# VHH binders against Rho1 guanine nucleotide exchange factor 1 (rgf1), part 18

Target 1, 188 residues: Rho1 guanine nucleotide exchange factor 1 (rgf1), of Schizosaccharomyces pombe (q9y7u6r621to808)
Amino acid sequence: KRQEVICEVIYTERDFVKDLEYLRDYWIKPLWASSCIPERKKEKFIRTVFLNALEVQAVNSKLAEALTKRQNYKPIVDNIADIFLEHVPKFEPFIRYGAGQLYGKYEFEKEKSSNPAFAKFVSDVERLKESRKLELNGYLTKPTTRLARYPLLLEAVLKYTDEGNPDKQDIPKVINIVRGFLSRLNVE
Short names: E, the ipSAE of ESMFold2; O, the ipSAE of OpenDDE; V2, 0.75 times the mean of E and O plus 0.25 times the DockQ between their complexes.

## First folded at step 12 (VHH)

Design b60 (from b48 with A35S G50V Y108V; framework vhh_gocatamig_d2; at its last look DockQ between E and O 0.01; V2 from the best seeds 0.00; counts 0 for: pae O 8.9 > 2, unsure alone 64.4 < 65, grease 25.7 > 24.2, SAP .87 > .668, placed apart)
Fold by ESMFold2, look of step 12:
Structure b60 (fold): chain B 188 residues (1-188), chain A 119 residues (1-119)
Amino acid sequence: as target 1 above (188 residues)
Amino acid sequence: EVQLVESGGGLVQPGGSLTLSCAASGFTFSSYYLSWYRQAPGKKRELVAVIYSGGYTVYMDSVKGRFTISRDNAKNSVYLQMNSLRAEDTAVYYCARGLLYEEGPFDVWGQGTLVTVSS
């Protein structure tokens, strides 16, 4: 059961990183290349809506790489807390992302409602199979929901971790760091 | 007016060290990530290092472990500490302001500072 939860941790981390790459490839890059947002406001609009999502992607890409590398070398993964202890202290970008998320969502909806060319752009992207029937706002919430999932996943790993495994002592340390970020996020 | 001004370049012997500085003005410095690029004679400009707004850093493979990028948000400055310099590090080094992702858009560049590594 422990290995099943560890596999879920690794798979969902990779999936989270891919969702942020989807934002880059299907939203940010095409929007920069388009003319549906006037050039005079395009940079500010994109920065307001997408925030530092790609900073989060850069941080979590390294976590996903480390987890994947360990799984590739030894498919039965015995330890994960050491990897998390190295990476979760770098999660400050989640706080900055969360601080701007509501205003970014407001600006996105305002532009969509008042700019027919942008509304068409949004509709075209959301209809792509790569969007998996999820609207942009659904993708934009993923960093905050991901941060909140780490304690749940890690406690599930801890539940099946024996006393002789270093993860028994170290997973609680990781959870405490993540809970510290979650507390700061809630004081938005 | 948004500006980036590089300084600290010069002539240094192989194995030596040098610190580059980039002073920024005219924008909310803490909101942007900053990069160092370099361009050797006859070559394309290449990314050297990135420091994101939250302090996360990325390096090209050939400088990893030798170069350290850092930022001081209070002084609106970014730095590149270069250690164990090699002849192939000879280039004009540029500071750039990034918006969203590493390959672009970079909307502000400095004029550059020359680093020459030669015996």
Scores: ipSAE 0.015, ipTM 0.498, lowest interface PAE 7.1, mean pLDDT 88
Fold by OpenDDE, look of step 12:
Structure b60 (fold): chain B 188 residues (1-188), chain A 119 residues (1-119)
Amino acid sequence: as target 1 above (188 residues)
Amino acid sequence: EVQLVESGGGLVQPGGSLTLSCAASGFTFSSYYLSWYRQAPGKKRELVAVIYSGGYTVYMDSVKGRFTISRDNAKNSVYLQMNSLRAEDTAVYYCARGLLYEEGPFDVWGQGTLVTVSS
């Protein structure tokens, strides 16, 4: 069961990174290239709605890469806590992202309702197969929801970790760091 | 003293079966995952199978469907049932407590038992 849970951790981490890449490639980049938002307002709008999502993407991409490397090293993954201890302390971008998420959503809806060109853009992107039938707001919430899932995922790994495995002592450390970020997210 | 002692090795013909045993002492057996490794002549030691304290098992691809790892916590023992043996299975088989960790504590190892598969 431990290996199954570990695989879930790694798989979902890669999926999370892909979701952020989707935002980058199908929303952020196209918006910069489009004329659906007036040029004078474009930068502020993109920064307001998407915030520092690419910073989150940068941090978690490295985490996903490290986990994948470990998974490919041998058929059985012995440890993952050391990888998390290296990368989780860098999760500050999650806090900045979370702090602006509600306002970003508001501005997105406001522009969508008042700008037909932008509304069309949104409709076109959300109809793409790459959207997986999920609207933009569904993706914008993924960073905060992913952060909240880490303790649950890691506790599941810990549950099946035997004595003598370093993860027995290190996983709780990782969980504590993540909970620290979650605490801040709720306050800010 | 922490100790693992393997037994059950021997000479078998291709297609034959063999059961290895490992008796553990000196530690809380039920709290640890156990593993079997093997080392063929001129090759590096490789992981064969693992059984966690909860009974979950993992096998290397080359032995899946042929080998079965099991444990008896009441007897402080771990077993490796080997079926459909092949010449390439020839090796010294080792019982170990835990898994190899690059920067972590070392596994506890037994002395090993030789398995020879030959016509």
Scores: ipSAE 0.008, ipTM 0.206, lowest interface PAE 8.9, mean pLDDT 91
ESMFold2 (binder alone), look of step 12: mean pLDDT 80; pTM 0.812

Design b61 (from b48, 16 letters changed; framework vhh_lunsekimig_d3; at its last look DockQ between E and O 0.01; V2 from the best seeds 0.00; counts 0 for: pae E 14.6 > 2, grease 24.6 > 24.2, SAP .723 > .668, placed apart)
Fold by ESMFold2, look of step 12:
Structure b61 (fold): chain B 188 residues (1-188), chain A 119 residues (1-119)
Amino acid sequence: as target 1 above (188 residues)
Amino acid sequence: EVQLVESGGGVVQPGGSLRLSCAASGFTFSSYYLYWYRQAAGIERELIASIYSGGYTNYVDSVKGRFTISRDNSENTMYLQMNSLRAEDTGLYYCARGLLYEEGPFDYWGQGTLVTVSS
């Protein structure tokens, strides 16, 4: 039961990182290489729509790697809060991402409706198997939804944690840090 | 136009310290990942440190704990603080800019600043 939740924490963190890599590989890099956005506005457009998604990816890939490393060397994972305490203070990029998210979505829809070459690019990418039937806007919301999910997952781990385990004291500290970011995200 | 200018290189004894600067112009400095590379004689340039928007840093193992990368977005300047220098740190040090929010390929490089560690 505890191990089941811990495995879900680790697996879903890997999936989140993979979703951000999907944005890099199927959207950001191909847009840079394409001519469907005029060169004079391409850099600003990509920055506006995708924001600092790759900065979030860089931070969270380190969290995913640390969790995976612990799982590889001790398949029955006894503690996770120490890993989170090291990495969660680095989550500032989530705040910057959230601040621009609505405007980025607006600029994406505006360009799609007024630029036929870009509209074709969007349609072609969204029909790929790798897109898993989710539109770009669905992927762009994932950093915010992921941040909100951490307290739920960590509370489930805490529920099954014995009093003698350091996670009993340390998981609440991690949750408090994450909730601090969530509060800032909503006001910034 | 984009420009990167390194400075602060010099001659230093083993165990000494040196601080390199990379002055940048012609782009929105705070939006780009920035990098330090070094090149010893007869060797290809090697990445040694990087700094992302918001201050997240990475280092190669050979410099971890000795070198510190930082940036001052108000002065459009990146720094490399090098402590506990060794003879193997001798080389030409370059700063580089990647693409928007992305590691390489690198589209702009500085001219380099020479660091010599000798007794």
Scores: ipSAE 0.000, ipTM 0.229, lowest interface PAE 14.6, mean pLDDT 85
Fold by OpenDDE, look of step 12:
Structure b61 (fold): chain B 188 residues (1-188), chain A 119 residues (1-119)
Amino acid sequence: as target 1 above (188 residues)
Amino acid sequence: EVQLVESGGGVVQPGGSLRLSCAASGFTFSSYYLYWYRQAAGIERELIASIYSGGYTNYVDSVKGRFTISRDNSENTMYLQMNSLRAEDTGLYYCARGLLYEEGPFDYWGQGTLVTVSS
């Protein structure tokens, strides 16, 4: 059972990274190349709506990579807390992202409602198979929702961790770090 | 005082079998993960098997299907049953307790027991 919950942690981390890559490849990059937004407004708009999502992607891609390497090294994963202890302290980009999320959503909706060319762009992208029938706003909320899920996922691992395993002591440390970020997210 | 004492090493022919023991004292044996390491001449010490307090076991590929790690909590003893031994299995075998990180040390080691596989 412990291995199952560990696999879930690793799988969902990879999935989260893929979601951020989706934002990068199907929204951010295409918008930079598109003329649907006036050039004079393009940079500010992209930065407002997507904020520092790519910074989050950079941090979590390394986390996912480390977890995957651990999984590939041994059939049974003995520990994951050491990997989280290395990467979770770098989760500051989540705070910056969360702070601008509401305003980003507002500007997105405003542009979508007033700019037919952009509205069409949005419609076209969201109809792609790669969107998985999820609107942009569904993806823009994923960083904050993912951050909130870490304690639950790690507690599940902890539940099935035997006494004497380093994760028994270290997972709570990781959870405390994450909760610290979550506390800041709710205030800022 | 925490102690780990390996025994059971010796000289065996290829294809032979050997059973190692690790007698533990000075701590709650049943509460800890335990590990077997080995070190061949001129090579760094390598992890070969692990056994969890909950009964999970793990092996490196080179010993899978040949070696079996087990523990008897009533006797505070861990075992390594080695079958189908090969020349490359020759080395000093250690039991260990403690943390399992890729780059982290374990907190306690035995003195080791020598296993020699030769024709």
Scores: ipSAE 0.006, ipTM 0.190, lowest interface PAE 13.1, mean pLDDT 91
ESMFold2 (binder alone), look of step 12: mean pLDDT 80; pTM 0.794

Design b62 (from b48, 15 letters changed; framework vhh_7b2m_4; at its last look DockQ between E and O 0.02; V2 from the best seeds 0.00; counts 0 for: pae E 5.6 > 2, SAP .701 > .668, placed apart)
Fold by ESMFold2, look of step 12:
Structure b62 (fold): chain B 188 residues (1-188), chain A 119 residues (1-119)
Amino acid sequence: as target 1 above (188 residues)
Amino acid sequence: EVQLVESGGGLVQAGGSLRLSCAASGFTFSSYYVGWYRQAPGKQRVVVASIYSGGYTKYSNSVKGRFTISRDNAKNTVYLQMNSLKPEDTAVYYCARGLLYEEGPFDYWGQGTQVTVSS
């Protein structure tokens, strides 16, 4: 039971990082290389829509790497809170990301509705198998959704954690830090 | 006109310290990803350290624990504090501006500052 939740924490963290890499590889890089957005506004448009998503990716790739390394070392993972305590204090980029999401969505939809070349670019990317039938807005909400999920996942790990395990004392500390970020996002 | 001007290089004995500065002008400094790169004689330019627009930092493995990148938005300046210097740190050090991520695009580079570490 505990290992099932821990495995879910690790797998979903890895998947979250991969989704942000998908944004880099299938959206940001190709859009930058294309001419479907006028050059005079391309830089600002990309920064407005994608925000600091790749700063979030950079932070969370280290968390995913650390969790994966521990899992590779021993398939029965006994502790995770120490890894989270090291990485979660660095989650400030989630706040900056969340602050710009609504305006970024607006600018994306505005350009898509008024620029046929960009609309075609969007359609082509969203039809790729790699997009997994999820439109761009679905990917762009993932950082905020992920941040909100950590307390739920960690509470589930805590539920099945024995009193002698350091995670019993340390998981609540991690949750408290994440709750602090969530309160600043006003998603509670 | 975007400008990046490095300074603070020089000759130093192994084990010593230097602090490099990169003065930026012609753009909204706080909005950009900035990095330090170095090029040793006869080698390719490689990343040393970088700092995202939101302040998150990354380091190459060869300098982690010895070098610290920082930024001062009031002075439009990026710093590289280099401690415990080794002869292998000898290189021309470049400051570069990036847009969204450390792999590119980098559209402006400084002229470089020489760091020489003697054994």
Scores: ipSAE 0.123, ipTM 0.578, lowest interface PAE 5.6, mean pLDDT 88
Fold by OpenDDE, look of step 12:
Structure b62 (fold): chain B 188 residues (1-188), chain A 119 residues (1-119)
Amino acid sequence: as target 1 above (188 residues)
Amino acid sequence: EVQLVESGGGLVQAGGSLRLSCAASGFTFSSYYVGWYRQAPGKQRVVVASIYSGGYTKYSNSVKGRFTISRDNAKNTVYLQMNSLKPEDTAVYYCARGLLYEEGPFDYWGQGTQVTVSS
C-alpha cells in the first residue's frame, strides 16, 4: 500500500509539471508570437495572467525529475522525504503565483470579453486535444490546488511508513514546510 | 533529442542464440529504467525484459531462464542476451526508455530490430 501511495505522489507530480508545460507551450509562447493582443499591452497582459507560472514549473520539474529517478532505481521506493526536503523549501514561487491569481483571472476575462481576436485565440486553444477539454482557468488554478494537496499525499505515505524508515521522521518536516507556505498563501 | 537504436537482430535456428544491443543517447541513461519489447506479426507489443537503473531486472514468463537483460551505463547501452531461441520468439524487438507512472510505462522507443527463429 505504501508503494501505491508513493506512486500516486510521483505520478501526480509529473502530471502537474505537464500541466504547467501545457501553459507554457500552448498559451504563453503562442501569445508572445500572436498579434491577438496589441504589442504595447502584450507583455503586461501575459505577465498578469500567467504571472510566474514558469518559475513554478522550473522548481517542480526538478522535483519530478528527482522523484522519477528514485522510482526508476529499483522496484521498491524506500524513501521520498529526502527529495522533498531538498525541493520544497524552494516553493516561494507558489506564493508569488497565488498572490496574483485572482487579478490574473479578472484581466483574462476582461480581455476575452472585449477583444474578439483574443477570444478566438482562447477558443482555438481550448479546443485542441492537448487542452483535455479543460479551460484555461482550470489550469491557472492548478498551482494553488497542488500546493494544498501535498500534505494529504504525504500523510498518506506516512500512514504506511514503518517506524524504522527515515521517512517517518522526515515526512512531517516536509509537511510543516508546505503548511508554512500555505499559511502565507492565505494571508497574501 | 532522445534516441534509441537497436541492433543485433537476424535469422537464427531454433536453439540458437542472439544478443541484441540498444544504444541510447540524448538523456542521462544511467538514471532511467529501460526495457525490451517485442511484437510478433498480428500480435500486440509485449514486454520481454526490463532493467532498473540500479540493476534490478524483470522478465516475462515466456523468456525466463532463456533471456538476460543487462546494461552498461558507461556505454549508454542495454543488452538482451537471448539463448535457446524458439520459433515463438520471432518478432520485432524494440528498446524503450521507462517512465514509471505506475509499473512499466515507457515513453521513448527505438525503431526495432527483426529477430527470426526458424524451426
Scores: ipSAE 0.204, ipTM 0.633, lowest interface PAE 1.5, mean pLDDT 93
ESMFold2 (binder alone), look of step 12: mean pLDDT 83; pTM 0.837

Design b63 (framework vhh_gocatamig_d2; at its last look DockQ between E and O 0.02; V2 from the best seeds 0.00; counts 0 for: pae E 5.2 > 2, grease 25 > 24.2, SAP .793 > .668, placed apart)
Fold by ESMFold2, look of step 12:
Structure b63 (fold): chain B 188 residues (1-188), chain A 118 residues (1-118)
Amino acid sequence: as target 1 above (188 residues)
Amino acid sequence: EVQLVESGGGLVQPGGSLTLSCAASGFTFSSYYLAWYRQAPGKKRELVAGIYSGGYTVYMDSVKGRFTISRDNAKNSVYLQMNSLRAEDTAVYYCARGLLYEGPFDYWGQGTLVTVSS
């Protein structure tokens, strides 16, 4: 059962990174290349809506790579917390993202409701099969949702971790760090 | 007017060190991704290192552990500390500004030459 949860942690981390790559490839790049937002405000609009999502992607790409490398080296993964202890201290980008998320969603909806060319752009992208039936706002919520899910996943791993395994001591440390970020996110 | 001005290049022996600086002006420096690129004679320009607005750093494989990118938002400057230099590091090094990530880059400096030679 422990391996099932560990596999879920690893798979969902890769999935999270892919969702942020989707934002780069299907939203940010095409929007930058488009003319549907006036040039005088396009740069600020893109920064406001997407924030530092790609900084989060860069941080978590490293976490996903480390987890995948360990799984490839030893398919029955004994330990996971050491990798998290190395990477979760770098999670400050999640706080910056969360701080601007509400305003970014507001600016997105405002432009969509008042700019027919942008509304068409949004509709066209959201109807692509690559969007997997999820509108942009659903993707923009994922960094906050992902951060909140780490304690739940790690508690499940801890539940099935034997007393002699270093993860027994170390997973609670990871959870405390993540909960510290979550507390700051809720205040900010 | 956006400007990026590199400095710190020069001649150095293999195994030596240099610090490159890029002074930025004309924009809200702290909001942008900054990068160092290099181009050796007859070769394509390649990313060396980048730093996100929040401070997260990225490096090409051949410079990891030897080069360090950093930024000082109070001085509107980005730096590249180059240690353990090798002959293949010889190139013109360019500072570039990106919006959210390593592209698109809309402004470039004029470059500073680094030569690693015995």
Scores: ipSAE 0.179, ipTM 0.608, lowest interface PAE 5.2, mean pLDDT 89
Fold by OpenDDE, look of step 12:
Structure b63 (fold): chain B 188 residues (1-188), chain A 118 residues (1-118)
Amino acid sequence: as target 1 above (188 residues)
Amino acid sequence: EVQLVESGGGLVQPGGSLTLSCAASGFTFSSYYLAWYRQAPGKKRELVAGIYSGGYTVYMDSVKGRFTISRDNAKNSVYLQMNSLRAEDTAVYYCARGLLYEGPFDYWGQGTLVTVSS
């Protein structure tokens, strides 16, 4: 059971990173290359809507990579807390992202409603198979949603961790760090 | 750029032996799980053997005792030694990079054909 829970942690982390890469490759990059947003407004708009999503992607890509390497070493994963202890302290980008999320959504909807060219762009991207039938806003909320899920995922691992396993003492440390970020997210 | 290139396929008689090689490049080879898959005509692709970065190996039941997967991290290569080959082993064999033997797999070679026939 512990292995199943660990696999879920790792799989969902990788999936989260892929979601951010989707934002990068199908929204951010194409918008920079397109003319659907006036050039004078383009930079500010992209930065407002997507914020530092790529910074989050960079941080979590490293986490996912480390977890993947651990998983690829042998069928039984003995520990994951050490990996999280290394990477979770770098989760500051989540705070910056969360702080601008609501305003980003507002500006996105505003532009979509007033700019037919941009509205067409949004429609085209969201109809791609790569969107998985999820609207942009569904992806923009994923960073804050993912951050909130870490304690639950790790508690599930802890539940099936033996007393002699280092994760027994280290997982709670990771959870405390994550909760610290969550507390800040709610305030800022 | 990640690349996987298979070699060693060919025609062999039943009971014969063959060694497949897969040369990898473009990534940290020693950190990844690698696997051999095969696809026979009219059949779906199936796992033949997998090897973890730590050396643990897994095999499909029909090849246990006959096939051996191994890796050489210094050469960025994975191998499949096939002994006591049978007609039902005829397939295109693919090298794949992945996480677990259950998947997912993100890179595949082009495949090498193994034909076992008298």
Scores: ipSAE 0.095, ipTM 0.567, lowest interface PAE 1.7, mean pLDDT 94
ESMFold2 (binder alone), look of step 12: mean pLDDT 84; pTM 0.847

Design b64 (from b48 with F27R V58E Y108S; framework vhh_gocatamig_d2; at its last look DockQ between E and O 0.82; V2 from the best seeds 0.00; counts 0 for: pae E 4.5 > 2, SAP .694 > .668)
Fold by OpenDDE, look of step 12:
Structure b64 (fold): chain B 188 residues (1-188), chain A 119 residues (1-119)
Amino acid sequence: as target 1 above (188 residues)
Amino acid sequence: EVQLVESGGGLVQPGGSLTLSCAASGRTFSSYYLAWYRQAPGKKRELVAGIYSGGYTEYMDSVKGRFTISRDNAKNSVYLQMNSLRAEDTAVYYCARGLLYEEGPFDSWGQGTLVTVSS
């Protein structure tokens, strides 16, 4: 059972990173290359809507990579807390992202409603198979929702961790760090 | 228009230290991804270190623990502290300003500064 929940942690982390890469490759990059947003407004718009999502992606991609390497190294994963202790302290980008998320959504909707060219762009992207039938807003909320899920995921691992395993003492440390970020997210 | 000007390059012995600086004129750095690239003779330009507007840093594996990138938005400057320099660090180092992330787009490049590590 412990291995199952560990796999859940690792797989969902990879999926989260892929979701951010989806934003990068199918939204951010194409928008920069497109003319659906006037050039004079494009930079501000992209920065407002997507904020520092790619900074989050950069942080979590390293986490996912480390977890994947651990998983590939040995079929039975003995520990994951050491990896989280290394990477979770770098989660400051989540705070910045969360702070601008609502306004970003507002500006996105505003542009979508007032700019037919952009509305078409949105429609076209969201109809792609890569969208997995999820609209942009569903992806924009993923960073904050993912952050909130870490304690639950790690508690599940902890539940099935033996007393002699270092993760028994280290997972709570990770959870405390994450909760610290979550606390700040609610304030800022 | 923004101009990036690198400085601080030079000749150093293996194990030595060097600090590169990049100063911008015009637009501010505050909202931009900043990076140091290097290009050795006969090799492709490669990312050495990057720093996001939020302060998160990233490094190529070979320089981790030895190089430190930092920024001063008030001075419109980015720095690369290089310690424990090795011969393989010899290259022209370029400062770059990116709009979003390390993959680009980059809207500004410096002229480069040569770093030579040799005994």
Scores: ipSAE 0.022, ipTM 0.421, lowest interface PAE 4.1, mean pLDDT 91
Fold by ESMFold2, look of step 12:
Structure b64 (fold): chain B 188 residues (1-188), chain A 119 residues (1-119)
Amino acid sequence: as target 1 above (188 residues)
Amino acid sequence: EVQLVESGGGLVQPGGSLTLSCAASGRTFSSYYLAWYRQAPGKKRELVAGIYSGGYTEYMDSVKGRFTISRDNAKNSVYLQMNSLRAEDTAVYYCARGLLYEEGPFDSWGQGTLVTVSS
């Protein structure tokens, strides 16, 4: 059961990173290459909608890489909290992202409703199989929902962790750090 | 439109240190991804270090622990502190400004500054 939860932690972290890479490859890059947003405002529009999502991707790519390396070294993973303790202190980019998220969503919807060429671009991208039936706004929400999931996932790992395992003492430390970030999101 | 000017290159002995700087005229750096690239003779231009708008930094493997990228938004400048220099670090170093990320469109490049590591 413990390994099942640990595998879920690792798998969902990889998925989160992949979802942010999806934003780069299927939204940001093609939007830059398109003419559907006037050139005079394209740069500002893209920065407003996508914010620092790719800074979050860069931070969490390192976490996913470290977890994957641990799993590749030994398929039964004994410990994860040491990896999280190294990486969660670097989660400040989630705060910056959260501060602009709702305004970016609003600007996206406003442009979609007033710009037919952009509306077509949006429809075309969202119909791709790579979009997995999720609209852009669903992807843009993922950094905040991912941050909130860490305590839940880590508490599940803790539940099945023996007293002699370092994770027993270290997982609560990780959760405390993450909850500190979550509290700051509320204040901004 | 922004103009980037690198400085701080020169001749240095193996094991030595240099600080490269890059200053922008006009528009601010504060919301941009900034990077240092290098190109040795006969080789492709390669990313050395990058710094995101929020301050997160990335380095190529061969320079990690030796080089430090930093930014000073008040001075519209980005820096590369290079320590423990090796002959393989010899190259023309370019600063670049991009929108959001390391492989994003770069809208501005400098002219380059030569770093030579030699006895």
Scores: ipSAE 0.259, ipTM 0.671, lowest interface PAE 4.5, mean pLDDT 88
ESMFold2 (binder alone), look of step 12: mean pLDDT 80; pTM 0.807

